# Ledger of designs, part 25: VH-VL binders against Regulator of G protein signaling loco (loco)

Target 1, 177 residues: Regulator of G protein signaling loco (loco), of Drosophila melanogaster (Fruit fly) (q9vcx1r247to423)
Amino acid sequence: AALECRVIVGYLGTIEMPKQISHSSKLQTVRSCIRKLRQEKRQPTIVLMCITPDSLSLQSSSGGVLATYSSARLNFVSSSSESENRFFGLVTSAVHNTQIEEEYEPSAGSAAAAGHISISHSCHVFVIDTKLIEHAQHLQRAHEFRLQCTRDPISNLCLEFPNNSEYVVNLVRSMYT
Key: E = the ipSAE of ESMFold2; O = the ipSAE of OpenDDE; V2 = 0.75 times the mean of E and O plus 0.25 times the DockQ between their complexes.

## First folded at step 15 (VH-VL; framework fv_tezepelumab)

Design M4 (from H1a with heavy chain I103L F104Y T105I, light chain D49Q D52K; at its last look DockQ between E and O 0.45; V2 from the best seeds 0.00; counts 0 for: pae E 12.6 > 2)
Fold by ESMFold2, look of step 15:
Order: structure tokens, then C-alpha cells, then sequence
Structure M4 (fold): chain C 177 residues (1-177), chain A 123 residues (1-123), chain B 108 residues (1-108)
């Protein structure tokens, strides 16, 4: 009874991002990550992406949870471009401290006075296999992942097998960012 | 052998223009962010501009914004700096420098540098 | 707007460890990079992302960054290490690269 969206996507890989990332560079950085992994010509790992208000998770066909990202960690999402819409990137964040003061008194040095909190980022890259739009093509995947397809009454397409990255990007944005 | 070679420096009067070029070799130029950095005689390093690996984005130091234009031609492995409305304070050695590959996203540091080209703006 | 402060000079005896500081407000939340420049030469990257070295830089060069201070450490200092050293960050708020004023290292 809870709000949940499920989509089948191909996972290509994760690139660790530096702690220096500006708003103006986020889109270009995601596009760079997508380009790099595309050029490696990696075979995607097919996963089930489950999107709820609290978290985004990735599941294997065997039902094992491969990753879970709480909504607080979901920083940014973008496609590769408007004209190339098979690929998208999802940026997650982690919080770091530069000092440990719990067991020690703060030192008179600059470490205790300066080290507060920093954030690091990871870019996870995915691909949409648009050939799975065809009913016969996605039946095997649906059974493999124990999915009951949800028919979009407007497009008559199965929502779990989207035809482009824009749908998934907009879904994640509407839910989290 | 990775190499960056700057050219186009010289002596010009204030208000004039110069175009600097940087020829890259020994690496896949189109995969890298590129910078211009300058150093006035006897002074420290001053960053000038950066351009994305594909040319899609550019940033400039406040001292040059609106006067300088960074560009690249990935088919010729060249980085360029168009410098308009030059001032005496633009007098410096200008270095081109390679940033990280486009997927190593801690950009803003430079691992390969050219030898520099001298620009003198003298009234 | 971001300012990096370095001492103008540092001296060390041969074989001893040199430490060059780079001060900045909350610099520990930034990635700090270090360059060596000898007279008449272009700068050379010696440390990046606080503590990483390019593969061509000897392990004697190391770095740390916490709080308001980043430090370049040069173990077993030798005459060949005499140079100007610059720290540098990328300031994400302005999308600008910022250099420190430079430190002249002398090995006596």
C-alpha cells in the first residue's frame, strides 16, 4: 500500500567523485562519468531499481539487495543529454569528519579548530535497454525479477520497462530532488 | 611522451589583442580538462581559465572575465586563449596545463605543464 | 574570495624533513594540491588531493590536510628540493582555482 516505483535498468558502474564539486559542474560531471563508462563498453548488470520516498535500492534477479541509498544520500540525477537518452547517472553523497574529538580533548592546533564536516560523492551509471519495450522481449526479465507489469493507460507501455532514461530521471527527481 | 607547447606570446600595447595557442601531444587531448595559468615576473602563480574536455563549459578568473576567451579544437589537439583589451597587469608568462581525465572529477589541479610563453603589455 | 596563506620561506638542513604549510579557512574540507617550481621552469605537480602522488614523484613527498592547515612534507631533504612550492585548491563556490603565495624552500 506504500508508494513504490520499480524499473529494470542496466548497471554499468560507479565512479568516485572528488569532494570538490560545484553546482555548475554537476551536470557536466555526470555526463563525463556516463561517457567514460560507455567508452569502456562494459556489459551491464541487469538490476531492479526500487524507488520509494525513503530510499532507492538495487536488487538482483535472485532477490538479493545489492545497494540501498537513503533519500538523504540522493544528491543529483541526470541523463547523458537530451538527444542521447539511454543513459543516466545517479549521484550519492557521504558525510565525513576530519577530526576525532570524542576520546580526546581538542588540541590547541588548527586540526581541532578547522576540521568540521566534508562531503564526498559517487556517480552510479545506468543504461536503459529500449529493446525491452517489446512485450515478448521483457517477459523473461519480468519473470526473472518476479514482476507484475504496470500498464501505463496513456502510453500502453509497461512502466517497469521504460523506453528512455528521461522517465527514470524524472521519477527520481519527483521523489527526492 | 606527454608534451604541451605554448606559442603566440610577444610584446603588445595596452588595449590590443593576442591569441595564445597550446599544442598537445602524447595523450588523448579530448579526454582532459585544460587550464591557462599565468605568472607575472617575480610573482606567484595565478589561475586564468579552465575549459571542459569537450568545450561545453568554461570558467575564468575575475581579473580576465569578459576580456579573455578560452577555446579548444579537439581535432587539432590545440588549446587557445584569445586575449582582448590587454592591460599592463596581464604581463606574465602564460602556461597551459592539463587537468585530470574527464572521469576523474576532482578537477582543478594540473599534472602536465607547458614551458610557457611570455606576454608583455607595455605602454 | 578564498585565500591561501603560505610562509614566504622555509629552511631545512640536508637529510632533515621540511614541512611547508598552507593555511585557509576550513581548508580541511577542500582538496589541496602542491606544485614545485624551480627558477626558469614550469611548475611540477608533486602532491594532489591532499596526500596522493603522481607516479613519477618520489615517496619522500607526502601531504596532509585537516582543519585550517594543509602541509607538504619532504622527507630526507636534499639540495635538489630547493624550489618555490605552491599550494592550490579549487573553490567550488566561485568555480575558481586559487594558489597560495608560494614558499621558497632552502636546503642548507
Amino acid sequence: as target 1 above (177 residues)
Amino acid sequence: QMQLVESGGGVVQPGRSLRLSCAASGFTFSDYYMHWVRQAPGKGLEWVAVIWYDGSNKHYADSVKGRFTITRDNSKNTLNLQMNSLRAEDTAVYYCARDSEYLYIDYGYMDVWGQGTMVTVSS
Amino acid sequence: SYVLTQPPSVSVAPGQTARITCGGNNIGSQSVHWYQQKPGQAPVLVVYQDSKRPSWIPERFSGSNSGNTATLTISRGEAGDEADYYCQVWDSSSDHVVFGGGTKLTVL
Scores: ipSAE 0.006, ipTM 0.532, lowest interface PAE 12.6, mean pLDDT 83
Fold by OpenDDE, look of step 15:
Structure M4 (fold): chain C 177 residues (1-177), chain A 123 residues (1-123), chain B 108 residues (1-108)
Amino acid sequence: as target 1 above (177 residues)
Amino acid sequence: QMQLVESGGGVVQPGRSLRLSCAASGFTFSDYYMHWVRQAPGKGLEWVAVIWYDGSNKHYADSVKGRFTITRDNSKNTLNLQMNSLRAEDTAVYYCARDSEYLYIDYGYMDVWGQGTMVTVSS
Amino acid sequence: SYVLTQPPSVSVAPGQTARITCGGNNIGSQSVHWYQQKPGQAPVLVVYQDSKRPSWIPERFSGSNSGNTATLTISRGEAGDEADYYCQVWDSSSDHVVFGGGTKLTVL
């Protein structure tokens, strides 16, 4: 059976990142994205995050797939801060072939329209619902998502309902890095 | 209407300090990165500094690094530029400018500009 | 440091199309923004993110960015378009905003 991790998280939204971001700036940018979305006071959408070696997907309670990201598109993941560990950001990359419609007049030789490949980045922000940590509290939610809880023998917590964002961040990192 | 109004410009001697202020109105100031950009007489635009919307990050041009400090007070909708150890080459009109659209964290373009305030450094 | 290169001046006849170039190493991989500045006035954003235009800017203004050159295109040039134009990018390597040297557009 393919290694799969499932976690229930709240989706806040997605922010487009600068066209070019240095690796050193990713963490700060993610934190800023989190702060920005928090300031907007968006209500989180509860989603099931399925993490497999090949892809990360977001699913609704109805079983519909909201988004799927191949492992190749997963660029960066980080929690907000040490002091606030409910929020985390997932950065995904996309490759765009900008067909430069060069309206060039046909005169000079077929220089192959070297499609300029551009890479874009998006930061997806999530939040841990601390109200769902206890098994008794998340039973209904688990049922809605057709989840069978897996109890961690050490923490006695259900793996599908994390108590902090670091847990999810570590899951993602362990799967793809 | 979105507006930025710079103040604090004047004539100072080299080595002196000056503090510029920019008052923002007509938009949620705390949602935007802010820039200082300057323009020497008859010259082009030169970026000076940027501050993140919450003040958590700042960057400076090399020409002013260590001498200038950009700050903001979101409760007062105010952007500031503390200029220390002023030099003749700092003579310019200083503009404050709002960065980018609200939905993007891609700081870089400036969609709202103030009228500018003139700073002259002369012996 | 990242450098943007603009021609110092461009001249066009009324009704003709003006093209102002901004050169930079692999500038096509960056978002380029353009500003118009008339004498004694603050700069005004005319094109952002290579080809996007603020709603208050006429459709005559357009932008493109590819390879090592970004271009601001002003179609049907008018006397009112006479101004200095600046390209601008954010350099991620230095976390600096960089302006071009500016181009003076004359409509003759």
Scores: ipSAE 0.019, ipTM 0.661, lowest interface PAE 6.4, mean pLDDT 89
ESMFold2 (binder alone), look of step 15: mean pLDDT 93; pTM 0.957

Design M5 (from H1a with light chain Q30K S31N D49R D52N; at its last look DockQ between E and O 0.03; V2 from the best seeds 0.00; counts 0 for: pae E 15.1 > 2, placed apart)
Fold by ESMFold2, look of step 15:
Structure M5 (fold): chain C 177 residues (1-177), chain A 123 residues (1-123), chain B 108 residues (1-108)
Amino acid sequence: as target 1 above (177 residues)
Amino acid sequence: QMQLVESGGGVVQPGRSLRLSCAASGFTFSDYYMHWVRQAPGKGLEWVAVIWYDGSNKHYADSVKGRFTITRDNSKNTLNLQMNSLRAEDTAVYYCARDSEYIFTDYGYMDVWGQGTMVTVSS
Amino acid sequence: SYVLTQPPSVSVAPGQTARITCGGNNIGSKNVHWYQQKPGQAPVLVVYRDSNRPSWIPERFSGSNSGNTATLTISRGEAGDEADYYCQVWDSSSDHVVFGGGTKLTVL
């Protein structure tokens, strides 16, 4: 049996961060990204987040893989605050080697970037739907994603439908630290 | 450029059947719950039915329950309304509308509407 | 079934503020949405979840919801605001969508 955790979350969006950021600013950056995407009041896209020691993936209900991040690319994860427990952000990094990069047309002529390694960051924002905590309310959603719910024997709630963002944040931190 | 286009309206006698279609484009149809909403001439909006994004759950207004069937075909990006045992009071413009998702408590508002198709039931 | 009550009509002078009410039992515990419908056209969403506007709707449109009354407020009323306005909720106890009866706004 391999260690794998699965959670249903709503994807709100991604904010691209081409600049290097310090560790001390990552929490404030995630909170700002959460605030921005909440203010836009987007409709979340429901995804299955699969968390394994090697990677974190996002899957549609059809089983299609929407994104995969190897553990080496998972930089930071945090919720917004102690009193706000529905939202969290996941920061991923990408290492670019300009010799093998696939890109659309860049702006005309960049003299400094050719042949260099660059690192970019993206903040992915997610939301927990607290209406799905109770088994009767999430049963059809579980069937759509072909999930067999794993009940917590203490709370009697399904682990795949967490009741707050802190559960998911701690799960990701424990897996990748 | 999200678009919904209804078709299949017409004039029909009471007791007959009619099938409406709604063609969706410009968005991922299979991600959204869909509604039918009708409006009798000179009257207000009346909700008719909703169908979940995968067709697995449906709800109907009491006035049409047992006579109307909402369906969808996600492979063809179409929403349908089968209307049986039509009555004069079913005379209306029928709109299809895209819903917000139920999962995040933003359910029940309709952000994309078609132009409607007219159904006239006359004796 | 759950019922939403709107005044049949509201009149406002140009440049003045119009208020359109939507009454319902404990409506303040529900998310209220508002639609504008001009003659011969489909409805258009103007306010959702009580007080939020789509990005293309002017700030002149605002909403509130508390107790048994939700209100759509249109400041600086214009001739272009003449339309029928509908409030709407999703009633989770019945799994039904409910519209109000509609309010005709006249800018005189």
Scores: ipSAE 0.000, ipTM 0.467, lowest interface PAE 15.1, mean pLDDT 82
Fold by OpenDDE, look of step 15:
Structure M5 (fold): chain C 177 residues (1-177), chain A 123 residues (1-123), chain B 108 residues (1-108)
Amino acid sequence: as target 1 above (177 residues)
Amino acid sequence: QMQLVESGGGVVQPGRSLRLSCAASGFTFSDYYMHWVRQAPGKGLEWVAVIWYDGSNKHYADSVKGRFTITRDNSKNTLNLQMNSLRAEDTAVYYCARDSEYIFTDYGYMDVWGQGTMVTVSS
Amino acid sequence: SYVLTQPPSVSVAPGQTARITCGGNNIGSKNVHWYQQKPGQAPVLVVYRDSNRPSWIPERFSGSNSGNTATLTISRGEAGDEADYYCQVWDSSSDHVVFGGGTKLTVL
């Protein structure tokens, strides 16, 4: 499908996560990553997030691709908290080749796993700029990113400039679930 | 080195019970959903059951529901399959397999497999 | 119940491209995974999430998924590729994992 969602967000940074994280601890870990980066008082880099069925990409205002994550690498996404709805974390996975055993043709009766994947995780933290919600306020930014705004007829908000992180989280989840 | 090793297979009569075990090593067992998959001689793969990483949820194929019970002991890195009221059609190689780790879907792909253990149900 | 349909067998000449299909209702909306199984061995994951390949799997293996058909493509087929191949999905309506019937690939 040629379905694409585009949103302007601020990129704060990336934190490497433990090699293995339980499903139950992912949310807590993401929140911790968000907290850590907030404490560092990093200036967000404004990026265009393009969400397609096949991949999620980050683009600069110059049109350069900063990062591309295939759908297979997208592991987890969540907002920080209900009380703080500006920040969200995106967890991506990567295969560690150094820990991956080459496919061995197992002999009959071999207890060796036919295939295994060693995965590492990274948490990418983003923030919504609440000052860009109104159309008049984000016109310049839209122009910089060569975006044509799409108005939601219900909320009268431009889809490319979300008013909270939950919107983006839901977009990502909806695309890849 | 990630590894799964099944055990407990054998020959049993119809109506009898058998317990399979799968020993996991080389990874954090408690972080992953685990599956049982079986394969009858000369036939295709058939999903049997899945258990959540903490054992909080389980699902079964209709063919084994009510007869089979999947359990796990994370302290021992062990997956189990209790098979009751065995039937001839339960004859198969039984594999344990690790589910991939991601959140967007409840269940993913199986990236680590055991060698399998043969279960034969015959009179 | 959700059903995946595979051809029972596919034959290709050495060096040719093999395509194994997996049919399912709106399968393009699902994540399709593929497994290779050689005689007497456990299945091996060869493609996951439609088109991703584990690093230990040759680049000759690729996958696609759209509409009602997922396809495993094996380029430059080799004798070593002879095996049974299975597609697999998760069905959210039943909470079941579903395998296709399997396809025997022969390289002649």
Scores: ipSAE 0.028, ipTM 0.615, lowest interface PAE 5.6, mean pLDDT 88
ESMFold2 (binder alone), look of step 15: mean pLDDT 94; pTM 0.957

Design M6 (from M5 with heavy chain S100D I103F F104Y T105L; at its last look DockQ between E and O 0.29; V2 from the best seeds 0.00; counts 0 for: pae E 10.5 > 2)
Fold by OpenDDE, look of step 15:
Structure M6 (fold): chain C 177 residues (1-177), chain A 123 residues (1-123), chain B 108 residues (1-108)
Amino acid sequence: as target 1 above (177 residues)
Amino acid sequence: QMQLVESGGGVVQPGRSLRLSCAASGFTFSDYYMHWVRQAPGKGLEWVAVIWYDGSNKHYADSVKGRFTITRDNSKNTLNLQMNSLRAEDTAVYYCARDDEYFYLDYGYMDVWGQGTMVTVSS
Amino acid sequence: SYVLTQPPSVSVAPGQTARITCGGNNIGSKNVHWYQQKPGQAPVLVVYRDSNRPSWIPERFSGSNSGNTATLTISRGEAGDEADYYCQVWDSSSDHVVFGGGTKLTVL
């Protein structure tokens, strides 16, 4: 059975990141994204996050796939802060071949329009629902998503309903790093 | 409704000082970078200064560096610009503006502007 | 210092499409923002991050950015669109916000 981790999380939204992001600034950028979306006071959409070696997917309670990201597109993941551990951001990358449609009629010397490959980054922000931590509290939600809870023998918590964002971050990191 | 209101403009002689203020309302002031932008009569927009959301960092245009100081009081939702050693070329309408980019590494776009306050430096 | 270059003026007939350019060295690698300013008024954000439009701005306004040129496009130009338009970027080398010189749009 292919290694799969499943967690229920709230999806807040996606923010396009700056065009140029250094590795050293990724954490700060994610925190900024989280801050922005929190300020907008968006209502989270409850989603099932499925984490496999090949891809990370988001699913609705109806079983519909909302998004799928290949492992190659997963760039960075981090919690908001040490003091606020409910929120985390997932950064995905996309490669765009911007064919500069030079509307200028190429005179005869077809210099191959060197397609500028541009890479874009998006930050997807999620939140842990602390009200769903207890098994009795998330039974209905589990049923809606057709989940069978897996109890962690150490924490006595259900693995599908994390109590903090760091848990999810570690799952993602462990799978793709 | 989000609003910025500038005050403190007036007529001053060269070499004098003036303090501008900007009162913010309708949003969480402490979450945003803030800018001063000025516009000389009949001229284009010129960026003056930016201050981080917590006041921890500031940057200035070369034309005002060493003479102007940008500050903020988040408890009072107020942005300030202390202008010292004023010159004739400092004559402009001064706008305060909110930065909505929210990225700490970059300064972004200004989505909320005040109506501006006029500063005239003349002998 | 990083410099943004705009044409001083652009004219368009009513109902036609206006294009205002903003030139800068490798500006395509930067986020470009656009502001509209009518006489006696404060600037208004019309496009942010190259091609995004605030909800209060009509769909007729759009933006693009590639190579050394950013463009603000105003489709179906109206008399009410007459204004000065400014492009703006952040320059990471100097930590400065930079405005273009502005373009006066006339709808004839």
Scores: ipSAE 0.047, ipTM 0.688, lowest interface PAE 3.6, mean pLDDT 89
Fold by ESMFold2, look of step 15:
Structure M6 (fold): chain C 177 residues (1-177), chain A 123 residues (1-123), chain B 108 residues (1-108)
Amino acid sequence: as target 1 above (177 residues)
Amino acid sequence: QMQLVESGGGVVQPGRSLRLSCAASGFTFSDYYMHWVRQAPGKGLEWVAVIWYDGSNKHYADSVKGRFTITRDNSKNTLNLQMNSLRAEDTAVYYCARDDEYFYLDYGYMDVWGQGTMVTVSS
Amino acid sequence: SYVLTQPPSVSVAPGQTARITCGGNNIGSKNVHWYQQKPGQAPVLVVYRDSNRPSWIPERFSGSNSGNTATLTISRGEAGDEADYYCQVWDSSSDHVVFGGGTKLTVL
């Protein structure tokens, strides 16, 4: 269907994880990635996260698409912890099929065209700017991203400017996982 | 300088209990997973247990499960191992070790080790 | 549970290259770490995540990991390299850390 959700989030960074993720460690892996990027005290890049059934994309205020993750690549999403609700991580997966040849000498019995299949993972970390909760506080930001706000009739707040990471995590989970 | 110092080793009789402690200094202890690894005299390294940085999860080798308990106190920068129902095969040097690489789908590698404390289980 | 197999010993002449293997089913899909332990001392990390070295470890230590075999390579072997060497992985199916049985390197 034509379901599209849009949220303004701060992008902190991505940590590359080239080996397979264990199911039992996914939550802790995301929390560790969040802690690592928070310790680096990075300045967030404010982006528009567009969530559709086919993909999740990140756009700049100039309208440029910074990243697109097809739904098939979306593996896991989680918040930092119960006591900190501004940060979340999104794990994407990629399958690599590479051909490996020896660089300086082949050995006896070595296959020159041996293929390897590997799966890599990336954890993308985001933060919610809670200073943008009230409509008057986010007007300039909404204009920069060419957004018309959608009011939540219960909270009377704009859905595009959430007040915590739980809303976004649940939105992504409902759409993909 | 990063340091781990084990204590609490000694000679005990079979069936008795012993508590090991590991004091950490020179780094933010609460950021790291911690391990106990043991080595019987003349033998190789044997992993014993791991505890997550916040104590929320723990895993044990089958040889000690149900008898040993790993704990941590982040306010005191200490790692502990409660060893109950000790057997002769538990005789070993016990090391505590810091897990540095928790971002990579495993418990990473152990980059800081203590010098170990000797536990001898005999009559 | 998951098993890592190392040769009990490896001998190398001074100045020659030593190769210490660590065998495991599909070990190439895992991160392999290597430790050096000299007599009376605690283990010391020499290679992590297959092929990375801590900054204080000489370039003549290197590692590789593919298929069912990870290898620690020590080029230009020295008497100071005599030690026991252990490989280590984490097994995601059991959530256990696994060490190999160790390899005694002798430089003769």
Scores: ipSAE 0.006, ipTM 0.553, lowest interface PAE 10.5, mean pLDDT 83
ESMFold2 (binder alone), look of step 15: mean pLDDT 93; pTM 0.954

Design M7 (from M5 with heavy chain I103M F104W T105I; at its last look DockQ between E and O 0.06; V2 from the best seeds 0.00; counts 0 for: pae E 16.4 > 2, placed apart)
Fold by ESMFold2, look of step 15:
Structure M7 (fold): chain C 177 residues (1-177), chain A 123 residues (1-123), chain B 108 residues (1-108)
Amino acid sequence: as target 1 above (177 residues)
Amino acid sequence: QMQLVESGGGVVQPGRSLRLSCAASGFTFSDYYMHWVRQAPGKGLEWVAVIWYDGSNKHYADSVKGRFTITRDNSKNTLNLQMNSLRAEDTAVYYCARDSEYMWIDYGYMDVWGQGTMVTVSS
Amino acid sequence: SYVLTQPPSVSVAPGQTARITCGGNNIGSKNVHWYQQKPGQAPVLVVYRDSNRPSWIPERFSGSNSGNTATLTISRGEAGDEADYYCQVWDSSSDHVVFGGGTKLTVL
């Protein structure tokens, strides 16, 4: 049967990442995006994250699809730090063509033809609402999202309401690695 | 259109401090990592430091670590280099350079350079 | 720390091909960039990521990188190509940017 993982997370926002970051700096760059959005103190939007081999999607409680990312666009995922396990970032990639040539333009990447090809990256930041672990608290949310809880046989906690960001990070990594 | 202009160079005695500035224009400064690169008279290029687009991370050459501090102010489109405990071997033209790393594999190449500012450390 | 080795100088006759080498342990696994610097001027990028050329740089400039050697090739060398040339990598183990010592190209 098709493999699907579902988790309730809070969406904080998206930052367009600078294209000039190193591979070894991806963790620190994602952590900077997380720190920026935490400092803005935004109200999280509670969403259902559906993780399948083909794609990762975000859905509202009303059933509206807010975003869908094919597996090919999922670049990187990471938590904030060891001591702060409520936040994680998900990086998606997109390929762009530009047909406008600016005067005295240096090449901004690997694209050098008459049209310039570039890759852009976005960091989407999420928060885990640990208050939803309690049974009475998550029943209302489960009803709103039309979920039946899947109980972890060891912890007896509802897998759709994770208690830390590393659990979700590992789900995403295991699905798309 | 893209421009980097360094300032703050001069002649100073050993052990003193100096602050360099780099004004950026013609591009979205806050999207780019920035470098300082120096060149002693008659010598080759030596990388000095890098700062991330938001200032959250920095790396330094071993020769300046602990003495120099790279900073940026994205609201003013400026890059700075605070140079403390200056030595004769710090005498160089100091260049401000924009990093153009594209694919997140490594730090990229420097595609926009300033004309440099001269720092002379002598008695 | 990672070291890049360049010959101090290279001489070529006008119209001939100049090759400037940049040696490093397993440099073929790294992206190599090349800069031209004329006296009294800031460096100018001529090749990036081994073999790519900015659109304003003549096609006479090309690059290659394999094994322990990267090479900048300047075909049909001319007096305007006289300059110092530097190779550059990023070393992921130290998070340092490394330049070669530079090569003075003379066209005689």
Scores: ipSAE 0.000, ipTM 0.477, lowest interface PAE 16.4, mean pLDDT 82
Fold by OpenDDE, look of step 15:
Structure M7 (fold): chain C 177 residues (1-177), chain A 123 residues (1-123), chain B 108 residues (1-108)
Amino acid sequence: as target 1 above (177 residues)
Amino acid sequence: QMQLVESGGGVVQPGRSLRLSCAASGFTFSDYYMHWVRQAPGKGLEWVAVIWYDGSNKHYADSVKGRFTITRDNSKNTLNLQMNSLRAEDTAVYYCARDSEYMWIDYGYMDVWGQGTMVTVSS
Amino acid sequence: SYVLTQPPSVSVAPGQTARITCGGNNIGSKNVHWYQQKPGQAPVLVVYRDSNRPSWIPERFSGSNSGNTATLTISRGEAGDEADYYCQVWDSSSDHVVFGGGTKLTVL
């Protein structure tokens, strides 16, 4: 059985990141994204996050796939802060072939306009619903998503309903790094 | 109205120190990265330093690294620049500037500027 | 260090279109921002992220960025557009903000 992890999380939104981000700035950028979306007071949409070695997908309660990211597109993941463990950001990358439509009349000899490959980054922000941590509290939600809870023998918590963002972050990191 | 007001400029001798301040108003100061940019008389704009919204990260131009320190006090809506070991080439109008529009997480562009404060380093 | 190159001056007749270029290695992969500075005044943001315009800036101002050149375009040039214009990027390799040398626009 293909290694699959499933977690219920709240999706807040996606923010486009700068064209270029240094590795050292990724964490701060994610935190900034989280902060921005929190400031906008967006209501989270409950989604099922399915994490496999090949892809990360988001699903609705109706079973519809909202988004799928191949493992190759997963760039960075981090929690908001040490003090705030509810929020985390997932950074995905996309490669765009910008065909420079050179409106310039191709003078005969100019070499094939080497398509400039541009990479874009998006930060997807999620939140843990702390009200769904207890099994009795998330039974209805589990049913809506057709989930069978897996109890962790150590924490006695259901794996599908994380109690903090660090758990999900570590799960994603362990799967793709 | 969003406003930045620089202060602390003046005439100093080489090797001396000066502290600039920038007072922010009209926006949530703690939500924004802040920059110092300077302009020598008759010259172009030169970036000096940036500080993260929470002060967790700072970057400096090579020309001032090790001599200048950028800080902020979000409780007072204040940006500061401690300038040590001043040189003649540090003579410039110093601007504080807000980084990025609120809607975007981008950094690097400056949408709000102060009027600047003049620093003259002369023997 | 990353370097931005601007022409030192550009002249345009009233009503004509001015184009100010900013050259940089693979600048098309960066976000380019533009500032206007009039004598004795602080810089004013006129274009951000290559082609976006603040709401307080006239529609005559536009920007593009591709390859190794970013361009600020000022259509229907007016005497009031006379100023120094600076392009600016963030260099992710050094974590530095970089300004161009500036271009003096004259409307004659």
Scores: ipSAE 0.018, ipTM 0.660, lowest interface PAE 6.1, mean pLDDT 89
ESMFold2 (binder alone), look of step 15: mean pLDDT 93; pTM 0.953

